# VHH binders against Mitotic checkpoint protein BUB3.3 (BUB3.3), part 21

Target 1, 314 residues: Mitotic checkpoint protein BUB3.3 (BUB3.3), of Arabidopsis thaliana (Mouse-ear cress) (f4i241)
Amino acid sequence: MSGDRLEFENPIEDAVSRLRFSPQSNNLLVASWDSYLRLYDVESSSLSLELNSQAALLDCCFENESTSFTSGSDGFIRRYDLNAGTVDTIGRHDDISTSIVYSYEKGEVISTGFDEKIKFWDTRQRESLVFSTDAGGAVGCVTVSGNNLVVCVDASMHIYDLRNLDEAFQSYASQVEVPIRCITSVPYSRGYAVGSVDGRVAVDFPNTSCSSEIKYSFRCHPKSRNGRLDGVCINAIEFSPCGSGTFVTGDNEGYVISWNAKSRRRLNELPRYSNSIASLAFDHTGELLAIASSHTYQDAKEKEEAPQVFIHRL
Short names: E, the ipSAE of ESMFold2; O, the ipSAE of OpenDDE; V2, 0.75 times the mean of E and O plus 0.25 times the DockQ between their complexes.

## First folded at step 6 (VHH; framework vhh_7nfr_2)

Design KiY (at its last look DockQ between E and O 0.66; V2 from the best seeds 0.00; counts 0 for: pae O 2.9 > 2, grease 26.1 > 24.2)
Fold by OpenDDE, look of step 6:
Structure KiY (fold): chain B 314 residues (1-314), chain A 122 residues (1-122)
Amino acid sequence: as target 1 above (314 residues)
Amino acid sequence: QVQLQESGGGLVQPGGSLRLSCAASGFTFSSYAMSWVRQAPGEGREWVSSISWSGGSTYYADSVKGRFTIARDNVKNTLYLLMDSLKSDDTAVYYCAKHKYGLPWSRYFDYWGQGTQVTVSS
């Protein structure tokens, strides 16, 4: 297996839902369905923190090096003081909370859930719901970049301006005609890339070099080329932060593939992991790629083996 | 101590209806997803239905979809299974199960009830 496997004294007892690197260090958050948020220092190869929330954690994000947030299966949005090792509840959805992101522009936590709500939380105040709006359906994934919040519902994308949250200023069908499983923002641009449940990637971002828009879609694992089954879900998609235009995809068959967004070329494929790729995360330099090999509970054929986290040096 | 107690089982004719109940205690019921699982004689356990902590999301096996309805009352700490259009193949012991981590589709259970017998026979 490619990369260094992280060792946990206490093994992760359920699926890894999200990996996130801190914005400035090589600290890695590991959110898991086993109800633990783990902070791993990749530099020292040691677990620095492990906190139990008593609910499956479905997503996590950093505010900064000292504060992180999670969305839970019990609907709760939780704040973590990573230095103090404490957990507080910020608020709750009326169903499972599935996504959480931090808006640096607004200084707010944004969460979504199966209650079809987008909720905005002021982290400066205890339990302060700032705003709530209807997403129009069950939210599959979200991303925030600058003042744009992108919310994916089924095969549709809704873009919100964080300065005016009354309605999505843009709503459109994605380039994929199937539900979107994952989304990422293109660094230093207003662009986005999405992965679909049937193995398609759609990329849409402004080309700053030519004042043109790059917009295309492709199948990551066509059966004709790799003997792979059609319809493999793309669970994770992430851009390297270095601005190279490189992004990586992780699918339900355990493949991690890197792509050049501009040239539309496949760059590299890592050896197949034993489980599905549940999550991918670049460190702030783009030199490290964290990979979660884990079941995702999306397919009955998924192996329910112990999840593994790998660090791959690029 | 976590306790799950099923009730409502019995003998019904094909096409009949039953309502199962599961009384939960010893944990924060409203924080966890719950499931029904059944076991027919000589067969393994089969997942039937799951419900999220809030009841907002429900999931069903294909074999019972459209016929069974899972529900919960978080005030009463009770899980329900409404079974309509019962078939002979629905004959089984029905168990109430608590999800360990609260997601309906994970099917990781840490606690089970003793079960209630449902028999569908003419």
Scores: ipSAE 0.048, ipTM 0.546, lowest interface PAE 2.9, mean pLDDT 90
Fold by ESMFold2, look of step 6:
Structure KiY (fold): chain B 314 residues (1-314), chain A 122 residues (1-122)
Amino acid sequence: as target 1 above (314 residues)
Amino acid sequence: QVQLQESGGGLVQPGGSLRLSCAASGFTFSSYAMSWVRQAPGEGREWVSSISWSGGSTYYADSVKGRFTIARDNVKNTLYLLMDSLKSDDTAVYYCAKHKYGLPWSRYFDYWGQGTQVTVSS
């Protein structure tokens, strides 16, 4: 295992679902199935606060240094005042809400869920819900970049133009041809990288007018490590913000691998972690990588190892 | 005070059907995932089925898939298990369980019913 393990005064009782660094600081959000949103100050190596929502948290995001949001098992969208240490509810999906992101271009929170809805929330207005549209299926993961929102349904990317939400989404079939488990925006182009349930990564450029932006895909391993044809689920994929083309993948066997998307080369593999890699996050400078080693999906009879969070310096 | 009370168990012949019910009170039933878990004589507990709070997502153990149907009524605060094509090895005490954090695929249950006996024999 690599990196400095974070210490929590109260242990995390269930899976870590999402790690997010602040875009302005090294404050780290830790969302957990144990219903707590935790804020950790990586520079001082201390837990700043933990706030209970009474439901398993599946995703989180920062609006700014003072405000964050979560989505989770009860479908409620919650807003957190990180200075006051308070939580309130701004709305709800009609089933589990799987993802939540903040659009800085629109100034809005965007959430998705198993009710097959994409909901837009503007907390500056008296009624927070300002728009709702159909995703075309149960949403597994999302990313937002500029005026584009990409919502993954099975093996398809549903691409929404945030300036023209009354238009139908553009459907783009992923090169992986199996369910997409994670997606991230390519920071130096208008492309997207996806990780699949069977261990593949695809880099796609759905709306490119540039002939040099050529899509490609690869398997993270040239067969399963046990000789089976099925690959290991890619649970997390994230780009370094530095524009170098470095990105990392985290898989369900506890491996974190770094790659360069420009050279299309594997760079490095960290020593194996005890649990699946549930989430990865770069800090805003690209100097730190947060790694959640935690169970992700499991049989009800499965024995669980304790979730851990590590900070790896690059 | 959370209360879960199972009913609908009994004696049935192989190939028969039963419908189990679980009446829930003392919590906001419509906010939590629920499960059925069974325990055969002399064995540990075996997860059978789970359902999301809306009822939109259902999960089944391989041993019961295609034969059992989980359902819920959030107006009546009741969880159901429809068991078809029953086999002798379905004989067990069936428990209603509340998920602590509401995820239907998690293992963490914080409240259990007292169980209802299902016996499948000729």
Scores: ipSAE 0.380, ipTM 0.704, lowest interface PAE 2.4, mean pLDDT 88
ESMFold2 (binder alone), look of step 6: mean pLDDT 87; pTM 0.883

Design c4R (from B1 with S100R; at its last look DockQ between E and O 0.93; V2 from the best seeds 0.00; counts 0 for: pae E 3.6 > 2)
Fold by OpenDDE, look of step 6:
Structure c4R (fold): chain B 314 residues (1-314), chain A 121 residues (1-121)
Amino acid sequence: as target 1 above (314 residues)
Amino acid sequence: QVQLQESGGGLVQPGGSLRLSCAASGFTFSSYAMSWVRQAPGEGREWVSSISWSGGSTYYADSVKGRFTIARDNVKNTLYLLMDSLKSDDTAVYYCAKHRYGLPWSRFDYWGQGTQVTVSS
């Protein structure tokens, strides 16, 4: 197994759902189904905080070094004071809340769920719902960059302008004709990359060097089953923040692969992890990659071993 | 102590309908997803249907899709399975199952004793 395994005094007792690095430090959030949000200091190799919620945590995000948010299986959106070690509920979806992101541009937390709602929360004021809109379907994944919010519903992508949330200003089928499992924004561009349930990656971003658009899709690990190309679900896709154009994919077979988005070349493949890759996260420098090896409850073939989190230095 | 008690099973003719109920106690019912699982004689357990904690999301096996409806009453702490257009292949013991979380795809942690459904002419 490549990288340094994080050691937890109390083991993670269920699936890891999301890894997130803090914006400025090497603090790593670990959200898991065991209802705990963990803050791990990667520099000191120590768990700094462990906070229990009453529900499985499906996503998490940082506002800043002191504040984080989670989406829960019980529909609740929770705010964490990482310094005080306290948890507050700021709102709720009417069904499972599956995604949460922070918009630095708007200064709001954005959450989505199976209630087909996109909800906006102002964190500066007392816990209040600022806005709610219908996504048109169960939201699978979301990403925010600048003023653009991208919401994935099945195989479709909906782009919202955060300045005008009345309707998505753009809705289209992704390059992948199957449900999108994960999405990420391309740094310093209006682009995005998605991973599909059948193992495809689609990349779409402006090429600033030639005033052209880079748009393509590929299969990460094409396998032939009965004469048909069968893929493995891409659970995670993340760009390095350094602007190199490097992004990494994690799939349900435990493979982490790095790619150059511009050249469309495979750069590196890490040794296979024992479980599915549930989540990937770069630190703010791009030098560290956090990897969650964990069952995702999507495939019966997944190992039921305890989730593991690794830090890989690139 | 978590308790799940199924009822509503019985003998029905092909094409008939049944309504199963599962009375839940010993936990906060509204916080957990619930499922129905069935087991025919000599066969393994087969997932039938799942419902999220709120009831907003429902899932069905292909074999029962369009015929069965899962529902819940969080006030009554009761899970339901409406079974229409019953077929002989639907003959099984039907179990109510509690999920570990509000997620319909999470693991089961408790089961009822089951109720027998027999579809026969």
Scores: ipSAE 0.826, ipTM 0.917, lowest interface PAE 0.6, mean pLDDT 93
Fold by ESMFold2, look of step 6:
Structure c4R (fold): chain B 314 residues (1-314), chain A 121 residues (1-121)
Amino acid sequence: as target 1 above (314 residues)
Amino acid sequence: QVQLQESGGGLVQPGGSLRLSCAASGFTFSSYAMSWVRQAPGEGREWVSSISWSGGSTYYADSVKGRFTIARDNVKNTLYLLMDSLKSDDTAVYYCAKHRYGLPWSRFDYWGQGTQVTVSS
């Protein structure tokens, strides 16, 4: 097992769905199916907050150091005041809400779900819901970078320009050609990387100033695995914030692998974790990687023991 | 306390139809996913169908796809299973099950005592 395991006074009692570091500090959000949003201060190795809700939390995001949001199994979008230690409901999807992200360019929260909607929330307004549009299907994952919003529906990416949302989205088949499980944006570009249910990774890493854009895909195979494998779901993919092209993948068999997108090389493979990798997050400096080893309800024989969260120092 | 009461089972000929109902009480029905699970004589429990809290997403075992329809009425707090084109393989006790959360791939935390469905030539 690599990294320092976080200790929780009240054990996490069901799956971890999402880890997120603050973009400005080493505060870590931990969203769990046990209905708690947890805020952990990695620098002091202490739990700052545990806030309960009524639903399995499926995703979370920071607006800033004092405010965060979750999406969950009941479709509610919840706002958390991290200073006051309170939670409020600001709205709801008409079915499960799978993803939530914050757009710093728009100053708005963006949520998606199985009701096939993309909803935009601005809590500075009297009515928090400020826009809603059709995603073209049940949304599995999303990423936002600048004014570029990408929502994944099965194997397709539906791309929206946040400055002109009344236009129809543009749909592209992914390079992995099977359902997309996770997506992340390339820092400082319009590029992305996706991980698929069958263990493939596709990378779109644009080159500027000197060379043309490159795109490729590959099957992600851990070096320490031998024998034949038909692919294992890539549950998490994240770029280091440093702009070096380094990214990490986490799969449903507990492998965390780092890669360089430009050289196309495996950089490092961590010792296998005892459970699926449910989520990965870099801190804002790229010096820390948070790793959730947790069941994901994807395999019938999956271990349903208490999830663990580790901080790996790079 | 959570209560789930199944009804609507009975004896039917192959190719026939039945509608099962499950009356729910003791919890906020519209906040949770629901499922039907069946158990044939001498066998383990087999998942049949699931429905999300809103009723907008439905899921079926391969053995029943195209023949069974799951539905819910969040006003009456009732779960339904419409079974068409019944086969002898469908003979089982059918249980209504409550999921722990509003999503249908979560664990069950409560179920009823079941209703018998018998398909006999």
Scores: ipSAE 0.319, ipTM 0.683, lowest interface PAE 3.6, mean pLDDT 87
ESMFold2 (binder alone), look of step 6: mean pLDDT 89; pTM 0.899

## First folded at step 8 (VHH; framework vhh_7nfr_2)

Design L10T (from K7F59F with S106T; at its last look DockQ between E and O 0.66; V2 from the best seeds 0.00; counts 0 for: pae O 4.8 > 2)
Fold by ESMFold2, look of step 8:
Structure L10T (fold): chain B 314 residues (1-314), chain A 121 residues (1-121)
Amino acid sequence: as target 1 above (314 residues)
Amino acid sequence: QVQLQESGGGLVQPGGSLRLSCAASGFTFSSFAMSWVRQAPGEGREWVSSISWSGGSTFYADSVKGRFTIARDNVKNTLYLLMDSLKSDDTAVYYCAKHKYGLPWTRFDYWGQGTQVTVSS
C-alpha cells in the first residue's frame, strides 16, 4: 500500500463512496455509507469536521471552501455549511440519489438518481429546484466540465449542453460497449475518459474537430496476464489537473495504475491495496492523490477489510 | 424487532409458476432495499434479486433473469417474488432479506425464516 494513511477520531464504519479535494485547497471531503461527511485538512493532517446526514452517502462535491453537498441512499440532497458545522436538506430524488456535482459555469448543483432524473438546484433561489429532465435511463456516473454535462447510461454517454437544456441530449456510444462505471473530463480538452465494469478504459472525443484527438480503448490488465486480473471493474478514473495527460485508474482488486493519455503508455503501478479502490482524487495542483481502499460489493469475493484513505505524494 | 415472514412456497412441476410473499414488520419498510436469497441443499446462499426502496429499480442474478420478477408494496409492507418457468435448479429455501442502508448492493442485516420451493415431477 502507498501513501500516508489518514487517521480518523471516529473510525469510518462502512464503505467510503467518494473522495473530493477542494478546487482551492487541500481540504478533502470523505463521503461514507456510515452517513458521515468528513472534512480532512491534508496540510495539517487533521480532521476538521464530521457531520451526520442520517443516510448512506454516495457522492459529494464542493461549491467553495465553506459549502458542500451530498447525495445519498434516501434520495435527499443535503447542503453543508463547513464553517458553522451544520447540514440541511435542499431537495430530494424519488429514489436513491447516486451522483452530485457542482457546475461553476451555472452556479448550480446537479444530481442524478435511480428515479432516472437529472435535477438542477440553485440555492440562491427561494425554491432550490430550478430544472429537472430525464436522464434517458439509470445513471451510472456523471461529469461536468464547462458548459457540458455527461451522464452515463449503460455504455452510452448522454451529453447535455448546459446553455440549452431544453434540447435533446447527444448520445455517444462508448467504445467499451459494456456498462460505464466511472467517467472523468480530460483537462484542456473536450475529451472524456471512461472506465468499464470489465476492466477497460476508453478515451473518447465526442464533437471534436481536432484530427489529432483520436479515440482509443485498452484493458488495464492485459489478457495475457493471469486471468485473475482480466475483467476487473474500473471503479475510479481521474486526470491530473495539469496538461500532461496523466491519469489514474483504481480497480476492484486494489490496483492504482497511472497512464498517459497522449502517449497511451502505462506509467506506474502502486503496491496493491487491501480493498477495492472505491475512489481517487487529485488535489488542485496534481501533487497529491487521495486513494480510498474500501469495499464496493462489486465482487462477491471482495475482501472485507476496514475502509482506509491514503494520501500519495507525486 | 425486525421480522420477515416468507410464504407461498411449495411443490411445483418444471415449467410451473409460484409467487412468494414476505411480510415485513418492525422497521420502516419503505426506507430499505430488499432482496431474495436462496439456498439449495448442501450449497451456500445465492443472491437472487434485489429492489430499491421505492421499487423503481430491480436487479437479478443471471440465473433467473427473464423468469423471475421482484416487486414490493410499500403500503402493505410486503416483498414479492414472481417465479415463472421454474426449473429443477430453482429448488431451494428462499429467504427475504433486508439491506442495512437502503442500498440494494449492501450487506443484509436481517433474514426471514425462509420458504421451501421444490421443482419436481
Scores: ipSAE 0.388, ipTM 0.726, lowest interface PAE 2.9, mean pLDDT 88
Fold by OpenDDE, look of step 8:
Structure L10T (fold): chain B 314 residues (1-314), chain A 121 residues (1-121)
Amino acid sequence: as target 1 above (314 residues)
Amino acid sequence: QVQLQESGGGLVQPGGSLRLSCAASGFTFSSFAMSWVRQAPGEGREWVSSISWSGGSTFYADSVKGRFTIARDNVKNTLYLLMDSLKSDDTAVYYCAKHKYGLPWTRFDYWGQGTQVTVSS
């Protein structure tokens, strides 16, 4: 297996849902279905923090080096003081909260869920909920970049301007005709890339003064592998933060593939992992790629084995 | 102990309607998503419908969309499946299944014994 496997004193007892690197350090958040949020110091190769919640954690994000947030299966949005080792509930969705991101532009936590709500939380306020809007459907995934919030509902994408949240300023069907499983924003642009449940990737870069429009979709595995005609779910898609245009995909067959967004070429393929790739995360330099090999509970073919997290040096 | 008990199955003519119930006990019903899964003779298990713990979200297989309605009463700890416009292809044993987690994750940790639904003229 490619990369160094993280060692946990207490093994992760359920699926990893999300990996996130801190913005400035090599601290890695590991959210998992076993209700634990773990903070791993990749530099020292040590678990620095393990905090238990009452529900499966479905997503996590950093605000900064000292504060993180999670979305839970119980609908709760939780805040973690990573220094104090404390957990607080910020608020709740009326259904499963599936995604959580931090908007640095607004200074707010944004969460979404199957309650079809987009909720904005200002953790500095006593009443943390500052805004709530309807997404028009159960939200599967979200990404935020600058003032743009992209919300994926089934196979549709809705783009919100965080400066004006009255409505999505753009709504459209994704280039993929199937539900979107994952989304990521393109660094230093308003672009995004999505992965679909049938193994397609769609990339969309708006035309800017600095760059030509890039809009295309492709199948990660165009050829049948092992006799499988059906596409393989793309569970994770992440851009390297270095601005190279490189992004990586992780799929349900355990493949991590790197791509050049501009040239539309496959760059590299890592050796196959034993389980599905549940999550991918670049560190802030782009030199490290965290890989979660884990069951995702979406495919019966996935292995019910303990998840593994790897750090791959690029 | 977790228990799921289906009821309401039976013989119905095509175009008819049935209401399935699943009585749940032994766990906090209102905290878990629930699903209906069916198995026709000689076929594998087929997902039919799911409902979130709150009941706020419902999902249906394409084969039953527009005809079936999943609902739940968290006070009564009961899951329902309203089946309208039944077809012969709907003939199956219908199982109530408890999600270990929420939707859309398909991990089930408990199943009922099932109730037979037969659609025949």
Scores: ipSAE 0.021, ipTM 0.404, lowest interface PAE 4.8, mean pLDDT 90
ESMFold2 (binder alone), look of step 8: mean pLDDT 88; pTM 0.893

Design L4R (from K7F59F with K100R; at its last look DockQ between E and O 0.85; V2 from the best seeds 0.00; counts 0 for: pae E 3.5 > 2)
Fold by OpenDDE, look of step 8:
Structure L4R (fold): chain B 314 residues (1-314), chain A 121 residues (1-121)
Amino acid sequence: as target 1 above (314 residues)
Amino acid sequence: QVQLQESGGGLVQPGGSLRLSCAASGFTFSSFAMSWVRQAPGEGREWVSSISWSGGSTFYADSVKGRFTIARDNVKNTLYLLMDSLKSDDTAVYYCAKHRYGLPWSRFDYWGQGTQVTVSS
């Protein structure tokens, strides 16, 4: 297996849902269904913090080096003081909260849930719901870049301007005609890339004064096993922060593949991991890639092995 | 101790209706997703329906879509399955199952004893 496996004194007892690097350090958040948020110092190769919540954690994000947030299976949005080692509840969805991101432009936490709501939270206050809007369906995944919030509902994408949240300013069907599993924003661009449940990647770069429009889709694994079009679910897609146009995909078969978005070429494939790739995360430099090998509860073929987290140096 | 007790099963004619109930105890009911699973004679267990912790989200197998309705009362700690337009193929032991989390796609950690549903003319 490529990369250094993180060692936890207490093994992760259930699925890893999300890996996130801090914006300035090599601290890595690990959110998992075993209700723990873990902060791992990759430089020192040590677990710095482990905090228990009462629910499975489905997503996490950093605000800064001292504060993080999670979305939980019980609908709660939680704030973590990473220095004090404390957890507070910010608010709640009326159903499962599935995604959470931090908008640096707004200085707000944005969460989504099965209640079909997009909620905006002031991070400086307890229970500080600033705004709530209907997503029009169950939100599968979200990403935020600058003033753009992209919300994926099934095979559709909705783009919101954070400066005007009354309505999505753009709604369209994705290039993939199947449900979107994951989405990521392109650094320094208004572009995005999505992964689908059937193993397709769609990349969309808007035409800017500096770049021609790039819009295409492809299958990560073109080789149809046994003629069945049933592709392998892409669970994670992330761009390198370096602006190189490189992005990585992780799928249910345990493959991590790097791609060049501009050339549409496959760059590298890591050795297959023992379980599904549940989450991927670049550090702020793009030199490190965190990989979560974990079941996702989506495929019966997934192994019931303890989740593993790897750090791969690129 | 977690306890799940199903009730409401019985003999019904094709086209008939039944309401199953599952009384839950020993855990915070409102924090967990719940499901119904059935097992016909000689067959494996088949997932029927799931409901999120809040009841806001429901899921159904294709075989029962449009006919069955899953519901829950978090105050009463009770899970329900309303079965309409019953067919002979619906004959099975119906089990109430607790999910590990509030996620309807998470694994089951507890099962009830089941209640027999027989659809016969």
Scores: ipSAE 0.841, ipTM 0.924, lowest interface PAE 0.5, mean pLDDT 93
Fold by ESMFold2, look of step 8:
Structure L4R (fold): chain B 314 residues (1-314), chain A 121 residues (1-121)
Amino acid sequence: as target 1 above (314 residues)
Amino acid sequence: QVQLQESGGGLVQPGGSLRLSCAASGFTFSSFAMSWVRQAPGEGREWVSSISWSGGSTFYADSVKGRFTIARDNVKNTLYLLMDSLKSDDTAVYYCAKHRYGLPWSRFDYWGQGTQVTVSS
């Protein structure tokens, strides 16, 4: 395993679902099934906050340095005042809320879930819920970049134009032929990278006018390297923010592998972590990679060991 | 304390139908995912079906897909399994199981005592 392990006053007692760095600092959010949202200051190596949310947390996001949000198993969308150390509820999905992201373009929180809804929240308004639309199925994962929102339903990407939400979404069949487990936006284009339950990555450019932006896909563990790793679920995929084309994948066997999307090459592989890779996050500079080694309950043979979070310096 | 009580099992001919029920008490039923799990003689327990806390998302093992329907009534705190087109290899004890969270992929923390389903030749 690689990197410095983070220490927590109250040990993380169940799965880590999401790691997120602040877009402006090295504050790290850690969302867990143990119902705590944790805020860790990586520069000072200290825990800043632990806030109990009464439900298994599945995702989190920053609005800014003072405010964050979570989605969770009970469908509630919760707002956290990081200065005051308080939590309140701004609304709810009618089933599990699996994903939550912040759109800086709209100034709104966007949540998705198994009720097949995409909900938009604006805490600047008297009523936080400002829009709700159909996702076209149970949403598994989501990404937002500029005016584009993509939600994943099975093997499809449902693409929304945030400027024209009253229009039907564009359905785009992913090059992976099985359910999408994770998605991220390509930081230097309007492209997307997805990871699948069967160990495949696809890089797609749904509405490209650039002839050099050609879609492709590959298996992270091809049979020629090691057939035992064929079909290992890709749980996390994230780009370095620096525009070099570097991205990382994390899988159910504890491998963190870096790739370059422009040259289409495998770059480096970190020493295997002892548990599945549940989440990955780059800090805003691309100098740090946060890694959650944690069970995900997607494989019957996963270890039940305590989740760990590591910071790897690049 | 959490209590799960299955009912509705019995003897049925191949091609027949049954509806299993599971009455739940001792917890907030509508906050948790629920599952049916079965155990045939000489076999380990086999997952059959799961349902999210709201009932909006349902999941089935390949062996029962298209024949069984899971449902829940969050007002009556009852889980159901509607079993159609029954086959001899559906013979098993069927258990109602509670997930730890509202997540149907989370581990089970409580089980019922089971109800016998027998599909005769």
Scores: ipSAE 0.346, ipTM 0.724, lowest interface PAE 3.5, mean pLDDT 89
ESMFold2 (binder alone), look of step 8: mean pLDDT 88; pTM 0.893

